# VHH binders against Uncharacterized protein AF_1724, part 2

Target 1, 305 residues: Uncharacterized protein AF_1724, of Archaeoglobus fulgidus (o28550)
Amino acid sequence: MEEKFRNCILGLAVGDALGMPVEGLSIENIRQLYGEVRDFLPSPYGDLNAGEWTDDTEQMVVLAESILETVYFDPENFAERLKRWFLETNSRRIGPSSTKAISNLMRGVHWTRAGVFSDTCGAAMRVAPIGLVYHFSLNLVERYAEISARVTHTGTAAIGGAVAVAVAIACNVLDFSDEEMLEEVLRRVEAYDNLLAEKIRYANEISDRDVEYAVEKLGNSISSLDVVPMAFYSYFAGKDFEESLIKAVNAGGDADSIAAICGAIKGAKGFAIPERWLEGLKDREFLEELATKLYELHMRIVKLT
Key: E = the ipSAE of ESMFold2; O = the ipSAE of OpenDDE; V2 = 0.75 times the mean of E and O plus 0.25 times the DockQ between their complexes.

## First folded at step 1 (VHH)

Design b09 (framework vhh_nb_b201; at its last look DockQ between E and O 0.01; V2 from the best seeds 0.00; counts 0 for: pae E 9.9 > 2, grease 25.6 > 24.2, SAP .714 > .668, placed apart)
Fold by ESMFold2-Fast, scan of step 1:
Structure b09 (fold): chain B 305 residues (1-305), chain A 122 residues (1-122)
Amino acid sequence: as target 1 above (305 residues)
Amino acid sequence: QVQLQESGGGLVQAGGSLRLSCAASGSIFSINAMGWYRQAPGKEREFVATITSGGSTYYADSVKGRFTISRDNAKNTVYLQMNSLKPEDTAVYYCAARTYYKDFWSGHYDYWGQGTQVTVSS
């Protein structure tokens, strides 16, 4: 179980760093510039080195630190930590919805009203710690995923996306089959957003098709309606961690978020991450320690049951 | 929701030794580092020593070679062994904990104990 926590956290960061250099590019542009992306590359804009992660991983760390402090998820604590992160990190790749919502928090708007009506994937990309720590209760995972999303997003696909990712991670830690995991995800997501649930179901149905076909059918924009289904497509289409992440990255568009989410879900299943990616990853040791702390917190909680 | 409780302060003659203890409770898994700061009357609070959750230790130049920071993970307690004490070491010693990742934050310690007095007589 501890390895699943480690691979989930590392898998998210690896996906973020792998997808970072091709964020915003079409499949055709990726082929022309890089051929097929299989390893870390520096940002074409000169802002980030090969193996460096972005706001996807940073916000996941913020959520993890909040949970480690409060034990059970507390949205007020998370909101305070998001405000501090926003002030201090000088992050260059923060999405527009997260920026607006955190600005509202900074102006003193309570977290229950700070979220903006948007379906971007900022909530889904950071939610992994909730799926890991609270996997002893899928209902708690769903509730906490929803509340954590609402701090910044009120769009139904953004909330549903966070629920989908957290529940998938929890089911994978519990060794559910892919079919059982998908059933739990769809049942819970339908309550938030029917279109998102249908696109996730369809992502599984087309998992035998190539990435270009998947992007044509599911999209690769910054919307949770595209990012989350593409992450599930990549998860189901790959036979191992490496194949899933290569498919996710080479989809282009919001590639860093697609790959981060895919990596978290696949890592939670216990798939091994290629050593070459771990060796190149920024702050690997810190992320491993973070995963160990989340695991220790989980074990403390369940020992009280 | 981290609480820190210091103990072990007191009066000692120059050249003597004291061991301070800091017991952490609450959300201990959130702690990235624990350390000691001190403040003498009329002066700024200054860094003394820190130990990370990974076991790395760092010391202020003024105490290097004389003070040793250590941790008992089973007790969630950090110790500061102070040897070869000098009158200049007289201060209130504060235990502190960090829960923030250092490269994201300004390096601030976010939880503080109430302090323990150390007095070194010449």
Scores: ipSAE 0.013, ipTM 0.356, lowest interface PAE 8.3, mean pLDDT 89
Fold by ESMFold2, look of step 2:
Structure b09 (fold): chain B 305 residues (1-305), chain A 122 residues (1-122)
Amino acid sequence: as target 1 above (305 residues)
Amino acid sequence: QVQLQESGGGLVQAGGSLRLSCAASGSIFSINAMGWYRQAPGKEREFVATITSGGSTYYADSVKGRFTISRDNAKNTVYLQMNSLKPEDTAVYYCAARTYYKDFWSGHYDYWGQGTQVTVSS
């Protein structure tokens, strides 16, 4: 079980770092500039080195550290940690909806009102720690994922996307088959956003089609309605961690989020991460220690109940 | 691009009725669902009702049995019949449309009207 926690956290960071150099590019732009991205590259904008990750991984760490402190999810603690992170980070890769919501928090708006009505994927990209720690109860995973999303995002697809990703991770830690995991995800997501549920189902149905077809049908914008289904497509379409992540990254658009989410879900299933990617990953040891702490927290909670 | 125009708002006594209309224009064949949301002063925007292109309808619990959403495909118009109105129904009512096609650069699937004020007096 501990290895699944490790590979989920590392997989998220690997996906983020792989997608970082091609964020915002079309499939055609990626082909022209790089051919096919298969390894870490430096940012073409000079802001990040090969193997460095973005706000996806940073916000995941913020959420992880929040629940490590509070044991159970406390949205007030998470909101305070997001404000601290926003003040202290040097990242220029912070999403527009997160920026607006955290600015509201900074101005004194209570977390229950600070979230913006947006469907961008910022809530889904960071939610992995909830799926890991609380996997003993899918209902709790769903509830905590929903609340964590509302701190910054109130759009139904943003909330449903966070639920989808957290539940998928929890199911994979529990060794559900892909079919069983998809059933749990769709049943819960439908209550939040029916179109998102339809697109996730379709992502599975087209998993035998190539990435270009998937992008045409599912999209690769920063919307949870695009990112989450593309991450599920990439998860289903690849036979192992490497193949899934290469498909996710080369989708372009919000590639770092698509690949981060795909990497988290694939890692939670226990797929081995290519060692070459782990060797190049920024702060690998810190992320491994974070995963260990989350696993130990889970074990502590289960022993007390 | 989809454009939405609401009409039918106004001032009504408690227990009265209003019928809101939302006319859609532009890329109308891309619409997956149309619906209504409302926002009262100091409150979050809340879901009221939706009707899908297939004709399925969904309602918030607070309006079920009192409000009816319907569609006239020939006019590309969705209606919200609001009966047994209460002062707590007072809000700006927004028409929304969700499309099948993505907006690649913004990530938005939703289009919104400008809103129409509904005021229910006691």
Scores: ipSAE 0.006, ipTM 0.389, lowest interface PAE 9.9, mean pLDDT 90
Fold by OpenDDE, look of step 2:
Structure b09 (fold): chain B 305 residues (1-305), chain A 122 residues (1-122)
Amino acid sequence: as target 1 above (305 residues)
Amino acid sequence: QVQLQESGGGLVQAGGSLRLSCAASGSIFSINAMGWYRQAPGKEREFVATITSGGSTYYADSVKGRFTISRDNAKNTVYLQMNSLKPEDTAVYYCAARTYYKDFWSGHYDYWGQGTQVTVSS
């Protein structure tokens, strides 16, 4: 179980870093520029080096730190930590919805009203710690995922996306089969957004098709309606961690988020991460320690119940 | 919040040894590293040693080979074994805890103990 925590956290970061260079590019562009991306590359804009990760991983860390402080999820605490992070970060890749929501928070708007009506994937990309720590209760995972999303995003697909990813991670940690995981994810996501649920289901159905077909049918924009299904497609389409992430990254579009989510879900399943990616990953050690702390917290909660 | 309580300080002769302890309480799971700093009269506070939650240790050059930092996770306590003490080691020793991962390597700590006096006589 501890290894799954590690692989989930590292997998998210690896996916983020792998996708970072090709964020915003089409499949065709990626082919023209790189052929196929299989390893870390620097940002074409010069803002990040190879192996460095973006706001996806950063926000995941913020959420993890909040959980570690409060034991049970506290949206007020999470909101405060987001503000602090936002003030201290030099990231230029923060999504517009998150930026607006956090700006509202900074102006003194309560977290219950600070979230913007948006379906972008900011909540889904960061939610992994919730699926990990609270997997002893899928109902709690769903609840916390929803609440965490609402701090910044209030769109039904944004919330549903966060729920989908968190529940998938929890199910994987619980050693559910892929079929069982998918059933649980779909059952819960349907309560928030039917279109998202349908697209996730379809993502599994077309897992035997190539990435071009998947992007054509599911999309690869910054919307949770695209990002989350594409991540699930990549998860199901790959036989191991590497293949899944390669598919996710080379889908283009919001590639860092697609790959980050895919990596988190695949890591939680227990697939090994290629050593070459781990060796090149920014701040590998503290991510490992973060995963350990999340695991220890989980164990403490379970022992106290 | 995290609370830190130091103990083990005192008066020792040059060449002697002391073992400091720092017990952490509160939101201890948020701690990613614990360390020791010291401040001598009229001087700035300086880094002594740190240990991460993963067990990695780092030392100031002035104490390498003489001081050892360790942790007992079961007790949520960090220790500083100080051997071969010198008069220049005289200071108030402060325990510190880092709880924000974004500045993991910055040397910035979020919580501090009240300090314990260490006096090394010649």
Scores: ipSAE 0.017, ipTM 0.344, lowest interface PAE 6.6, mean pLDDT 92
ESMFold2 (binder alone), look of step 2: mean pLDDT 83; pTM 0.846

Design b10 (from b09 with R98Q T99K Y100G K102T D103L F104R W105Y S106L G107E H108E; framework vhh_nb_b201)
Fold by ESMFold2-Fast, scan of step 1:
Structure b10 (fold): chain B 305 residues (1-305), chain A 122 residues (1-122)
Amino acid sequence: as target 1 above (305 residues)
Amino acid sequence: QVQLQESGGGLVQAGGSLRLSCAASGSIFSINAMGWYRQAPGKEREFVATITSGGSTYYADSVKGRFTISRDNAKNTVYLQMNSLKPEDTAVYYCAAQKGYTLRYLEEYDYWGQGTQVTVSS
């Protein structure tokens, strides 16, 4: 189980760093500039080095730190930590919805009212620690994923996306089959957003098709309605961790978030991450310790209940 | 509350070495990111190095290859090994701590020590 925690956290960071240099690019732009992305590359804008991750991983760390402090997820603590992160890090890759919501928190708006009506994927991309720590209860995973999303997003696809990702991670830690995991995800997501649930189902149905077909059908914009289904497509389409991540990254668009989410879900299943990606990853040792602390917290909770 | 106390400063000749230590009390040291900043007369406080709870390190360009930050969680202590010292390294060195598992080496720190003077003569 501990290895699944480790590979989920590292898989998220690896996906983020792999997708970072091609964020915003079309499939054709990627082909012209890089051919096929298979390894870490520096940002074409000169702002980030090869192997460096972005706000996807940073916000996941913020959520993990919050949970490690409070034991059970507390949205007040998470909101406070998001405000500090926003003031302190000056992240250049943070999305517009997260920026607006955190600005509301900074102005003293309570977390229950700070979230913006948006479907961007900021909530889904950071939710992994909830799926890991609370996997002993899928109902608690769903509830905490929903509340963590509402701190910054009120769009039904954004909330449903966070639920989808957290539940998939929890099911994979529990060794559910892909079919069982998908059934659980779809049943819960449908309560938030029917279109998102249908697109996730469709992502599995087309998992035998190439990435160009998947992007044409599912989209690769910054919306949770595109990012989350595309991450599930990549998960189902790859036979191992490497193949899933290469498909996710080479989809372009919001590639860093697609790959981060795919990496988290695939890592939670226990798939091995290629050593070359671990060797090049920024702050590997810190992320490994973070995963260990989340696992220790999980074990402490289960023993006390 | 976290309290930080620096030691190991002093006078050293250019090219020499010093090891600074920072002892922490009052909180769970192992969850804090720890860092070193310095302030020379007439200048703003500047970043030197940071180390996360997991051991990842970051350095200012001016000290890369010469300074090494490390931590000993069992002793609640962070160290700064300073080699190949230059006169321009002369400053008061401050230990700083953040809460949690952050990787923010250039962020404002929650807790600060009193400082220790390092003087490098030509």
Scores: ipSAE 0.000, ipTM 0.142, lowest interface PAE 16.4, mean pLDDT 86

Design b11 (framework vhh_nb_b201)
Fold by ESMFold2-Fast, scan of step 1:
Structure b11 (fold): chain B 305 residues (1-305), chain A 118 residues (1-118)
Amino acid sequence: as target 1 above (305 residues)
Amino acid sequence: QVQLQESGGGLVQAGGSLRLSCAASGSIFSINAMGWYRQAPGKEREFVATITSGGSTYYADSVKGRFTISRDNAKNTVYLQMNSLKPEDTAVYYCATRPYGYKLYDYWGQGTQVTVSS
């Protein structure tokens, strides 16, 4: 179980760092610049070195540290930690919806009203700790994923995307089959956003097709309606962790978020992460310690229950 | 919002050279990645070259060794020096920018026509 926590957290950060240099590029641009991305590369924009992660991993850490403090998810604590992170971070890759919502929080707007009507994937990309810690109850995972999304996003696909990712992680920690996990995800997501549920189902149906076909059918924009289905496509299309992440990264578009989400879900399944990616990863030891603390929190909660 | 205006296109004989310029206005240029794309008649728009805020350059295989991208942050301008031009380089050349922290390339200019005669 502890290994699943570790591989989920590390898998998210590895996906983020692998996708970072090709964020915003088309498949053709990636092919022309790099051929196929299989290893960490520096940002073409001069802002990040090879193996460095972005706001996807930073916001995941913020959420993880919030639940380590509160034990059970508390949106007020999370909102305060997001404000602190926004003031202290050196990241200039923060998405527009997160920026607007956190600006609202900093102006004194309560978290229940600060969220922006938007379907960007900022909520889904950070939700992994909720799926890990609260996997003893899929209903609690769903509820906490929804509330954590609402702090910054009120769009139905953004909320549904966070639910999809957290539930998939929880099911994978519980050793559900891919079919059982998909059934739980679709049943719960449909209540939030029917189109997102359909696109996730379709992502599985086309998992035997190449990445170019998947991007043509599912999209690779910053919308949760594209990012989350592409992450599921990549998860189902790869036979192991490496193949899934290579497919996710080489989809382009919001590649860092697609790969971060795919890496979290695949890591939670217990797939081994290639050692070469772990050796190159920024702050590996910190992330491993964070995963251990989340596992310890989970065990304390279960023993109290 | 960024506005882009390309210039420097024209007619040139095979083996000749042209220098394209793209002037940017309305935003902070120095932190943006800048790029050049081209579109030949009846074909899709294709990548040519990009330069990061830190000065790193990347080129399409078809132009590598012949074209050089550069930037002048004081003038908010990106340049494409095109040497050893071939008839196959005939296209409308477009300037593009990617603002720091944005997910997609946007803010295309109007384009400048480059015609290479054989």
Scores: ipSAE 0.000, ipTM 0.137, lowest interface PAE 14.7, mean pLDDT 87

Design b12 (framework vhh_nb_b201)
Fold by ESMFold2-Fast, scan of step 1:
Structure b12 (fold): chain B 305 residues (1-305), chain A 124 residues (1-124)
Amino acid sequence: as target 1 above (305 residues)
Amino acid sequence: QVQLQESGGGLVQAGGSLRLSCAASGSIFSINAMGWYRQAPGKEREFVATITSGGSTYYADSVKGRFTISRDNAKNTVYLQMNSLKPEDTAVYYCAADKRFYSYGPTTYEYDYWGQGTQVTVSS
């Protein structure tokens, strides 16, 4: 169980760092520039080194540290930590929806009203700690994922995307089969956004097709309607952690978010992460410690010790 | 916008003990790791110990087993308990903190915030 927590957190960060250099590129551009991305690369813009992660991982850390402080998810604490993170960082890769919502929080708008109407994937990309810590109750995972999304996003696909990712992680920690996990995800997501649920179902149906086909059918834009289904496609299409992440990264578009989400879900299943990716990962030991603290918190909550 | 204030330095005989304190104020939620570095006259600044927000501790080989770093969450203060002090421990000790959510190990790190330093002198 602890290994699943570790691989989920590390898998998210590995996916983020692997996808970072090809964010915004088409499949054709990736092939032309890199061939196939299989290892960490520096940003072509000179802002990040090989193995460095972005706001996907940073916001996941913010959520994790909030939960470690409050024990049960508290949106007030999360909102305050998002404001501090935003004030203390000048990250160029923070999405427009997150920026606007956090700016509202900074102006004194309560978290219940600060979120913006947007379907970007900022909520889904950070939600992993909720799926890990509260996996003893899928209903609690769903509710906390929804509330955490609403701090910054009010779009139904953004909220549904966070629910999909958190529930998939929780089901994988619980050793659900892929079929059982997909059924839980679809049942819960359809209550938020029917199109997102249908696209996730379709992602599984085309998991035997290549990445080019998947991107043509599902899209690879920054919308949760594209990112979350592509992450599920990559998860189902790969036989192991490495294959899933290579497919996710080489999809292009919002590749860092697709790969981060895929890595979190696949890691939560207990798949081993290639050591070469762990060796090159920025702040690996910090992320391992974070995963251990989340696992310890989970054990305290369920009183299994 | 973080300020670090050290205290507890002084003169002590070899084999003695001393406890350093560092209180953080300002944007404390931005602090992930806090630690201690030291600089002896004519030497470069060297790592001593760090404690992450999660409670993990890291020590330089030269102080491992003799020094203990700890944190008081209620006061947002980090402590360095220094036991079995040696003349070679004589240095100005600096409190340091990072402004990002990163962990630090026993190697040399760059911190965003530094205190003014406190002198520790160990007589032979």
Scores: ipSAE 0.000, ipTM 0.148, lowest interface PAE 15.9, mean pLDDT 86

Design b13 (framework vhh_nb_b201)
Fold by ESMFold2-Fast, scan of step 1:
Structure b13 (fold): chain B 305 residues (1-305), chain A 122 residues (1-122)
Amino acid sequence: as target 1 above (305 residues)
Amino acid sequence: QVQLQESGGGLVQAGGSLRLSCAASGFTFSRYDMGWYRQAPGKEREFVATIYSGGSTYYADSVKGRFTISRDNAKNTVYLQMNSLKPEDTAVYYCAADYEWGSYDLYEYDYWGQGTQVTVSS
């Protein structure tokens, strides 16, 4: 179980760092600049070195540290920690919805009113700790994923995306089959956003097709309607962790978020991360310690419940 | 060089329809949230509709059920289908684009078109 926690957290960070240099690029541009991305590369914009992760991993850490403090998810604590992170981060890659919502929090708007109507993937990309810690109750995972998303996003696909990712992680920790996990995800996501559920179902249906076909049909923009289905496509299309992540990264667009989400879900399944990606990863030891603390919190909660 | 160019405006009778188009160039269109705003004489600029990069849509209450926003990423174009037009819909309509990594507000966009006049006669 602990290994699944470790691989989920590390898998998210690996996906983020691997996708970081091609964020915003089309498939054609990736082919021209890099051929196929298979290893860490520095940002073409000079903001990040090879193996360094973005706001995807940073916001995941913020959520993880929040729940380590409060034991059960507390949106007021999470909002306060997001404000501190926003002041301290050097990230130049924070999405528009997260920026606006956190700016609202900084101005004293309560978390229940700070979120903006947007379907960007900021909520889905950070939600992994909720799926890990609270996997003893899929209903609690769903509720906490929804509330954590609402701190910054009120769009139905943003909320549904966070639910999809957290539930998939929880099901994978519980050793559900891919079919069982997909059924649970679709059943819950339909209540938030029917188009998102349809696109996730379609992502599985086309998982035997190449990445170019998947991007043509699902999209690769910053919307949860594109990012989350592409992450699920990549998860189902790859036979192992490496193949899934390479497909996710080479989709382009919001590649760091697609790969981060894919890596989290695939890691939670217990797939091994290639050692070469772990050796190059920024702050590996910190992330491993974080995963251990989340596992210890989970075990403490289960003993109390 | 970012450019947004609106077309499709004109004079129409109440109850009629118009289809506005906005052709975009100079940026990765599929990554931008696209919107329509309008400004009537002597009034503040008013939000009309937005379509997010992923395809989700949001409408002002005044136009919900009558207007439909859509996009064609292959043509780098956003559309506003306006049905059951009313005299109070008379305004200059502006196409707007918001970059995903910039500061964002539901009612503020990074790039604006020149506008296209829509006049609905009573």
Scores: ipSAE 0.000, ipTM 0.117, lowest interface PAE 20.0, mean pLDDT 87

Design e01 (framework vhh_8emy_2)
Fold by ESMFold2-Fast, scan of step 1:
Structure e01 (fold): chain B 305 residues (1-305), chain A 121 residues (1-121)
Amino acid sequence: as target 1 above (305 residues)
Amino acid sequence: QVQLQESGGGLVQPGSSLRLSCAASGFTFSSYAMHWVRQAPGKGPEWVSSISSGGGSTNYATSVKGRFSISRDNPSKTLYLQMNSLRPEDSAVYYCAKGYYDSSGYRYDYRGQGTQVTVSS
């Protein structure tokens, strides 16, 4: 179980750092610049070095640290930590919805009203700690994923995307089969957004097709309607962690978020992360310690209740 | 408000050179990667080249690699594209662009009027 926590957190950060240099690029642009991305590369825009992660991992850390402080997810604590993070971060890659919602929080708008009506994937990309810590109750995972999303997003696909990712992580920690995990995800997501549920189902159906086909059918924009289905496609299409992440990264578009989410879900399944990616990863020890603390919190909760 | 003003285009013969300029205002130029995008008649926009915020990293589309060179001068807030060995296929309106995210993914904000490059004899 502990290894699943570690691989989920590390898998998210690895996916983020692998996808970072091709964020915003088309498949054709990736082929022209890099051929195929298989290893960490520096940003072509000069903002980040090889192996460095973005706001995807930073916001996941914010959520994890919030949970470690409060034990049970507290949206007020999370909102306060997001405000502090926003003031301190050097990231130039924060999405427009997150920026606007956090700006609302900074202006004193309560978290229940600060979120913006948007379907971007900012909520889904950071939700992994909820799926890990609260996997003893899929209903609690769903509820906490929903509330954590609502701090910044009110769009149904953004909320549904966070639910999809957190539930998939929880099911994988619990050793559900892929079919059982997909059934739980689809049943719960349908309550938030039918189109997202349909696209996730379709992502599994086309998992035997190449990445170019998947991007044509599912899209690779910053929308949760594209990012989350592409992450599930990549998860199902790869035979191991490495193959899934290479497919996710080489999809382009919001590649860092697609790969971060795919890495989190695949890591939670217990797949081994290639050592070369772990050796190159920024702040590996910090992320490993964070995963251990989340595991210890989970064990404390389960033992007491 | 982002403002971008392109210049330096013109009518030239194949094999000629042109240097395009882009004057930027309305944002902190030195903090953003900048791009050149072109659009030929009857075709969609094609990414041409990118340069990092500090100028240390540059990238080029395969079609222009080895012929074009992107550079920037942060103090003057100006982006440049040196175009050598021009071909008829390079004929297009050239836009300088600042990258941004929206619901369609990573986009290029090129709201300038562009500068027309025509390569013919």
Scores: ipSAE 0.000, ipTM 0.142, lowest interface PAE 17.4, mean pLDDT 87

